VH-VL binders against UPF0111 protein PH0637. Designs and how they scored, part 5

Target 1, 226 residues: UPF0111 protein PH0637, of Pyrococcus horikoshii (o58371)
Amino acid sequence: MIKMQVWKKLFAKSPFKPLIRHAEVVVQTVETLEKALDSWARGDYENMKEYAKKVDDLEDIADKIKSELRDSITSKLLMPVQRTDILEYLHMQDKIADAAEDTAKWLLIKRNLDSIPNDIKDIILKMGKESIKAAKLVYEAIKQLDNVLESGFAEKEIKKEYKIIKQIEEVESKIDGLDSKLMEIVFTSELDWKDGLYILNIARTLSNISDKAKDTAERIRVLMNK

## First folded at step 20 (VH-VL)

Design f8 (from j3 with heavy chain L102K)
Fold by OpenDDE, look of step 21:
Structure f8 (fold): chain C 226 residues (1-226), chain A 122 residues (1-122), chain B 107 residues (1-107)
Amino acid sequence: as target 1 above (226 residues)
Amino acid sequence: QVQLVQSGAEVKKPGASVKVSCETSGYTFTDYGISWVRQAPGHGLEWMGWISAYNGRTNYAQKLQGRVTMTTDTSTSTAYMELRSLRSDDTAVYYCARTSYKPGDWVRFDYWGQGTLVTVSS
Amino acid sequence: DIQMTQSPSSVSASVGDRVTITCRASQRISDYLAWFQHKPGKAPKLLIYKASTLESGVPSRFSGSGSGTDFTLTISSLQPEDFATYYCQQYNYYPYTFGQGTRLEIK
């Protein structure tokens, strides 16, 4: 109840302030995943496991925030943005954290990675790095969107926003390329299919981080055109 | 300057064990691993296995499984390789090598010990 | 295990010559290939890693190329100190494996 009051107060100032808070947690989730991936690649299962748990915890926090925000946004709030648009954005932004959680879950499945070749590990790590970049850009995008609103939709600020959106799209494209390359390597290698499925699912969930980041960027476009 | 200094030559009987040491300096020991490579007379280089100085994780060549044990002592920045049940075909020069195992630099035997001759004879 | 096959097993050359050594992997190893120089009584020396990256301190006359299964070490202008045995090594898969070596001798 108290938190809802806080969210309402923030929404009174800006429809995007609460979303920025949620985005912060999403970024933390993905950053923690990066640490998990690093440990994973190094064969440090214990630290990887710990980071994976932290990813899960952070995702739970993100979900809680999302729920609180959803409950705090009422039709009675005087906002320059429609409730439905805010909720749709929030949903997409939250999916970034979900994808990170999914990735972390897969990392836990296999303890020994000696059967996984280094080239595959490197591609996964690259995908992870780009995924984090995507999440951080989403964070920057929503902050910039707040600036756009505060400036009264100044052209200069709008241009900055579109630049960030473009960067998100570029990152997503890079990840898609890496994913395709990884698939080719997995299917042409002598990996057993158990390991293959393991790696492909890690790649799938990692790729989904940037996909949802791109979707979130699209929601920002919608908000800007309203 | 990075240095790896190995223990001296060994002469052993068949069935005996040998333990070779590799003292390292000039870098953070736990940031790297140590690989062991040997060369029998008239043959090429053979990878024996490696150990992480960070967490003690090991990977041994299958042909040596059960006979080889690699260890590290972080307090002295020293790696050890023990080979048991020695036979004549274990006669070789044994090398330790610093091994990277981090993203972007997975495996690089960039610094080597001077080698240790182990002779197995009746 | 990944089998590494070098060619030739031995080569005779003169100072100033261009020398090329090839290494073939039994399966794809991307660019996770290293080249070593080994002289009798000395420790092996890393020359090239990641197929084409020159190790620090190694003369620029050494170069590596290739990806997948076929790799090449080139010495553009052979120097007296270059006579040695050269080995390729893959480090994409466990166990790490070396080629059988190429002995570079003076003609």
Scores: ipSAE 0.881, ipTM 0.946, lowest interface PAE 0.5, mean pLDDT 94
Fold by ESMFold2, look of step 21:
Structure f8 (fold): chain C 226 residues (1-226), chain A 122 residues (1-122), chain B 107 residues (1-107)
Amino acid sequence: as target 1 above (226 residues)
Amino acid sequence: QVQLVQSGAEVKKPGASVKVSCETSGYTFTDYGISWVRQAPGHGLEWMGWISAYNGRTNYAQKLQGRVTMTTDTSTSTAYMELRSLRSDDTAVYYCARTSYKPGDWVRFDYWGQGTLVTVSS
Amino acid sequence: DIQMTQSPSSVSASVGDRVTITCRASQRISDYLAWFQHKPGKAPKLLIYKASTLESGVPSRFSGSGSGTDFTLTISSLQPEDFATYYCQQYNYYPYTFGQGTRLEIK
């Protein structure tokens, strides 16, 4: 854990550095989810369960960092951006980790995947890979926002930021296409209703990862207008 | 070079059991599965089931459920298929095939053993 | 179980001919379909996987197409070594069923 005084020193240096620290844990959470998804698809329940537990632990760490950051932001902290904008960004970024934990919880529900066809498993894994890419781009985006501030909002650095934001939007669009394809397969296949519900809920939680990544990208646009 | 080498031909009586081995080389055994496929005289290929070399998980064709057991020995990189309560219509050439079972590369039977003839006669 | 139905059951053709073999699945399997060549006394040989991807070392005269339920294997210019029995196989759902085979014979 980092003591509250360290957080206050980081905020004084840059309002975005504590958000970068939080984003690092969010990336670790989603990377661990990828390992859980790989084990899940192979039918390796015990290994998937271990990674799912680690996802839960990392989400708890992200949530604790969020709480410490919230407690460290006071009206006396001098910042070039509004407190509420920082807190709204932090909220959205933390929801990425929460969505990853939701996915992990759904993976645990079914021990035997023999009834799930391989095309569905592949689409879920591709959605997972793209969701992880979205979370990593959020990390790059908040790091680049710090560069924008350091440069005094130089046009060159702002252009780099918009490029990252566009990449996040492209990934979210790709996941939406995959989700539509998966929905078609589930509703036109002979899956048991419980299997269909199970798969569609996993897909929803993966889509939430990219949705929250897109939401954080929108908050970065707001923060750049400071 | 990936290679699957099967045990030799066997002649069995009805009611007996047969155990066919499949020794593998040229790849990481625990990264894949092994499927077993047979062909009776005058018939096509029939998938019997598979086993994961990683965790021993199996899936058997329904028609063979209760009569077939598939196992692996990681120390020798060898898969085994045992068929019990043999009948004359179990006479066939039995093949093992490497089965890709990685995310994004499902169930590609890319390398096959040479086949093992099992003849069931009194 | 998913039924895999091949057509034709057999075909007689000459060297140089274009040959087309079809395979129909009893339900949607996306593109999770493989094609095998099987000659007497030899193990089956993988030609095509994922409906259209040519396995390494397989001559380019072989091609595959299709998705969903209807699939095609094409040999663009038949060679003497191509006379064999050809099988399709779906690998989307357990059990991973084969078609009944198509015997390709020399005229």
Scores: ipSAE 0.699, ipTM 0.872, lowest interface PAE 0.9, mean pLDDT 89

## First folded at step 21 (VH-VL)

Design g1 (from f8 with light chain Y93W)
Fold by OpenDDE, last read:
Structure g1 (fold): chain C 226 residues (1-226), chain A 122 residues (1-122), chain B 107 residues (1-107)
Amino acid sequence: as target 1 above (226 residues)
Amino acid sequence: QVQLVQSGAEVKKPGASVKVSCETSGYTFTDYGISWVRQAPGHGLEWMGWISAYNGRTNYAQKLQGRVTMTTDTSTSTAYMELRSLRSDDTAVYYCARTSYKPGDWVRFDYWGQGTLVTVSS
Amino acid sequence: DIQMTQSPSSVSASVGDRVTITCRASQRISDYLAWFQHKPGKAPKLLIYKASTLESGVPSRFSGSGSGTDFTLTISSLQPEDFATYYCQQYNWYPYTFGQGTRLEIK
């Protein structure tokens, strides 16, 4: 992987560039989860399992990068942002990948989905798509934050950043709506409660992806207001 | 032009087995599945089960479990339905139907075979 | 299994008439319902899927509505070629099940 000296050089250029690299892996993690969900819905357990493994591997990579970044941030680095603020952001961003991993783990629990109705599958897939959107927006947000800094906090660039943050919040709200709909369907159906628990936990972990994305966006707000 | 062509009529004795074929053309066989539906004289349509042509996954009606086997041959784009231990009440016209099974389009029996009459009599 | 109940079992109508057939599911199936037309000696024909989406090539006089447990097939102006048996089918739960059918005959 990337050597420690490389991370230090990146931090010397910008406090956000290393975070962008981490965000790239987070996005890959969530994109891979989408592939897992697609296979899951189609009843292709073997491919789903393979994608789930890849999600796990990518999450491990994200964790490793996070650790390396933490170790590379020293008092010797001159940054316009406090070390603690960077670490807090990184922590929230990494939780997006963690949530994706949790979802993948649940997908592996049930091999046969014949007892799960198609309407529930559709809602789960939709939640998955929106979750990916949230993660990608976080990636765009941190890149834009770097632009804000490079521009000397130009008003136009700040406005673009807030637009992205707003989009993240909208996606999170949409997922919350889907989650509520799903809960209603599960509780009003003849679905076995083992299946219900299975589906609800998938939904919970998917929803958590967007929640962490929103939290990450809030950290960006904090950084811009300092 | 999507087409499903089924094998000819069959006459069988009770206890025997029958295997009906459904040759498909005009589309990518592995992008869809095949469902089987039958109609006994004086009765309505009855879903028997389906098979995915891309992953071989099957789901059979519970009343036919143990007696029915659905298969596909991708090299010939042909689906097969075998029904064993035939009874008189298995006398029916059997249909194959192209079946979509994708996110956003889970199930659609949009094209059907011409039907195969299977008569079970002593 | 999901029981699909159609009403009426049979209906007599004339060319030009508006015909309505209903289908009720024993439990919720969202909008995962299809309507088929079946004529003697012919293969069934898909008319409507997802409760209200018209299959390609099907005349616009056919329409479907409903969600949850209650569904309706409507023929706005009956044509001579429309006399047949109609079936609803749910495909939300395995096993996929059909209604008992509605025979539409000429008055």
Scores: ipSAE 0.887, ipTM 0.949, lowest interface PAE 0.5, mean pLDDT 94
Fold by ESMFold2, last read:
Structure g1 (fold): chain C 226 residues (1-226), chain A 122 residues (1-122), chain B 107 residues (1-107)
Amino acid sequence: as target 1 above (226 residues)
Amino acid sequence: QVQLVQSGAEVKKPGASVKVSCETSGYTFTDYGISWVRQAPGHGLEWMGWISAYNGRTNYAQKLQGRVTMTTDTSTSTAYMELRSLRSDDTAVYYCARTSYKPGDWVRFDYWGQGTLVTVSS
Amino acid sequence: DIQMTQSPSSVSASVGDRVTITCRASQRISDYLAWFQHKPGKAPKLLIYKASTLESGVPSRFSGSGSGTDFTLTISSLQPEDFATYYCQQYNWYPYTFGQGTRLEIK
């Protein structure tokens, strides 16, 4: 059985099941990033580097799945959901893995973190935990969308979907608050300017994970409207 | 139960070296670090530096740079602090302290050794 | 290096009194501040970490507050066993400096 035939068969069963398969890899990517970030904060550069390489490998797998899914959707497929809506969701969901890889790349830049104070390390780790939580909620959201379809759009299943979407938005809002706090600390402290730039770029990539999770949640609203 | 037991008192001449040991028990040695803190007579506590038993990383107070070396031996769960080129103002009680160094629990000195008096006289 | 300045240098007080010791950092350390009690002939004892979290086994009459640069240790009702020297320590930035100490003498 060829990859395009497998994906077409899965699309025929449910327009959302191939997206769930992609999301599984995205979750693995962000969970591996969490391990890289924990190792980074502890000053364990070699273990962090190993996890960062695994993040890169998983992002490559997610990108490959995205390409295969895109290639398997043809104008000849009859689906209850528009092809463009599926592709736009897939694009946003894949950007979550891209953002995780960006974070991993920034972690690799600096071997010695002694110049970084502990309050900054703790805020970065908290931003990381929240961003990863947002990405995992996206996985729950696409799984719940499949439940909505299987139930025939039962109102209680739709309500569960909107609850997950609201949770993603709340996490993104919390990260915005943490980012503002971090920015104040960096600009009012005696931190060297190169270290400040390093920290703020890590924070930007972590915020981008949650931003893409929020964007993906908005695409779920579109998919529910059919 | 967590214990840190230090080596005994020492008397040294200026220019000599001293090596104080800190033998630990009752916890996973490689999960923590060991900090060294000293107190000279009539003075307060002074942080000297620390070593991670996890990966051997150290950070030393600038005042002591070039004169101090901290090491660990994981097979005996023991930390060591060596102070070289001793001066009379190095006379102090030297303490080791278990040091948390992980997210949410940075640098908590929850358990201490009994102290080691080092006297530098000539 | 962050300088930690304690006030007062010493204090005499009676059993039952409320005693307040302050600690000021030369720059912001958020709440990465610990308090220690040190009695002659004994190792220092951790009382409070993260500015306000009481270490297990420490009497509830001890409390800490503050964030940023200004911190306070309070003993709400002095007991005879509280005679000691008290130190603050910041642990946000290397080196993890101590204050110069405050001697608490009970009358």
Scores: ipSAE 0.719, ipTM 0.883, lowest interface PAE 0.8, mean pLDDT 90
Fold by OpenDDE, look of step 21:
Structure g1 (fold): chain C 226 residues (1-226), chain A 122 residues (1-122), chain B 107 residues (1-107)
Amino acid sequence: as target 1 above (226 residues)
Amino acid sequence: QVQLVQSGAEVKKPGASVKVSCETSGYTFTDYGISWVRQAPGHGLEWMGWISAYNGRTNYAQKLQGRVTMTTDTSTSTAYMELRSLRSDDTAVYYCARTSYKPGDWVRFDYWGQGTLVTVSS
Amino acid sequence: DIQMTQSPSSVSASVGDRVTITCRASQRISDYLAWFQHKPGKAPKLLIYKASTLESGVPSRFSGSGSGTDFTLTISSLQPEDFATYYCQQYNWYPYTFGQGTRLEIK
């Protein structure tokens, strides 16, 4: 109840400030995933497992925040943005953390990676790094959106927002390229299908991080055009 | 300066065991691994396996499985390679090599020991 | 296991010559290929890693190229100290494997 009141107060100040808080946790989730991936690639299963658990915990926190925000946004709140638009944005932003959690779950499936070649590991790590960029850009985007609102939709601020959105799209495109390359390598290599499926699912969930980041950016566009 | 110094030459009988040491210096021991490579007379280089000095993880060549054990002592920054049930075809010069195993630099045998001759003869 | 095949097994050349050694992997190894120089009584020396990256301190006359399954080591102008045996090594898949070696002899 107390937290809900806090969220309401924040929403009264800005419709985006609570979303920024949620975005912070999402970024932490993805950053933690990167640490998991690093340990994973090094064959440090114990540390990887620990980081994976932290990813799960952070995702739970993100979910909790989302739920609290959803419950705190009522029709009685005087906001310059429609409730439905805020909720749709929040949903997309939260899916970034979900995708990170999904990735972490897959990392736990295989303890020994000796059968996985180094080139594949490197591609996965690159995908992880780009995923972090995507999440951080989303964080920057929502903060900038708040600036846009505070400035009364000043052209200069709007331009900054669109620049960030474009960067998100570029990162997503890069990850897509890496994903395609990885698929080609997996299907043309002598990996057994069990390992292949393992790697492809890691790649799929990692790619989903940037996909959801892009979707989140699209929601920002919608908000800016209203 | 990075240095790897191996133990001296060994002469062993068939069936015996040999343990070669590789003392390292000039870098953080636990940031790298140690690979072992041997060369039999008239043959090329053969990778035997490697060990992570960080967590003790090992990977051995299949042909040596069951006969080879690699270990590390972080307190002395020394790696050890034990080969058991020696036979004549194990006669070779054995090398240790610093091995990177981190992203962006997965495997690089950039520094090597001077080599240890192990002779197996009846 | 990945088989690494070098060609030629031996080559005779003179100082100043351009020398090319090839290495073929039995399966794809991307660019995870290293070249080593080995002289009798000495430890092997890393020359090139990641197929084309020159190790620090290695003369620029050494160069590597290739990706996938076919790789090449080139010595642009052979020097007296370059006569040795050269090995390629893949480190994409366990177990790591070496080529059979190429002996570079003085003509």
Scores: ipSAE 0.886, ipTM 0.948, lowest interface PAE 0.5, mean pLDDT 94
Fold by ESMFold2, fold request of step 22:
Structure g1 (fold): chain C 226 residues (1-226), chain A 122 residues (1-122), chain B 107 residues (1-107)
Amino acid sequence: as target 1 above (226 residues)
Amino acid sequence: QVQLVQSGAEVKKPGASVKVSCETSGYTFTDYGISWVRQAPGHGLEWMGWISAYNGRTNYAQKLQGRVTMTTDTSTSTAYMELRSLRSDDTAVYYCARTSYKPGDWVRFDYWGQGTLVTVSS
Amino acid sequence: DIQMTQSPSSVSASVGDRVTITCRASQRISDYLAWFQHKPGKAPKLLIYKASTLESGVPSRFSGSGSGTDFTLTISSLQPEDFATYYCQQYNWYPYTFGQGTRLEIK
């Protein structure tokens, strides 16, 4: 556990540094989910289960950091950015880890994947890879926002921030495309309805990762306009 | 350098069982699976099933469920296929094939054993 | 189960000819299809995987195309060593079914 006074000292240095610390755990969570997905696709239930447990543990750590950060933001803490904007950003960023945990929970439900065709497994894995990229880009975006603040909102640093935000939007769009392709395959194939439901729920939770990354990017736009 | 060497030809009576071995070399055995494919005289290739040396999981063709068992021995890098309750229509050449089983390289049969003739006759 | 239907069942051709063999899946398999060459007394040989990717060491006169349910193997200029039986195999859905084979015979 990190002490309340440590968080308050970080907020005093920058309103974004504590958010960067939270983002580090979110990235670890999604990277661990990718390992769970790889094991899942290979039919390795026991390794998948161990990675899924670690995803759950990392999400708990992210939740704890979120709670500690909320407790550290008081009305008396002077910041150059609105408190509600910081709290709203933290909420969206934490939802990335929540979505990763949701995916891990769905992976655990089905032990035997022989009824799932290889093209569906590959699409799910591609969505997982893109969700990792989205979470890493969010981490880069919040780090760059700290640079924007340090520079006094210099236009060159703002331009770098918008480039990262555009990359997040492109990754989210790619995941939406993969999700649409997956839905078409599921509804036009001979896949059993329970397997279809299972796959579409996994896809929904993976899409939620990118949706929350995009929402987080929109919060960064708000923070830069003020 | 990858090599799959199968056990020798066998003659069996109906109702017996046969166990064909597939000894591998030149690669990391646990990174791959082994598929079994047979060809009866005058017929095409028939996929029988496979086993992952990675985690021991199997999938068998439904036609053979209950009669076939595939195993591996990682200490000797060897795969085995046992077919029980043999019938005359089980007479075939039986092949083992190295099988990729990973994202982007699912079920590629790049190296094959030399084949094992199993004859079921009374 | 997915049924793989090859056409033609056999073909007679001369050295230098262009030969095409088709394979149809009973349902969508995306591009999860392989082509094999099988000569009497030898093990099958992988030619093409993922419908169109040439296996290492296979001559460039072999090519594959298709996605979904319809696939083609083409030999652009037939050589004496190409006389064999050719099989397609889908590997999207268990069981990983072979086609019935196409016998390529010299005239």
Scores: ipSAE 0.732, ipTM 0.889, lowest interface PAE 0.8, mean pLDDT 90

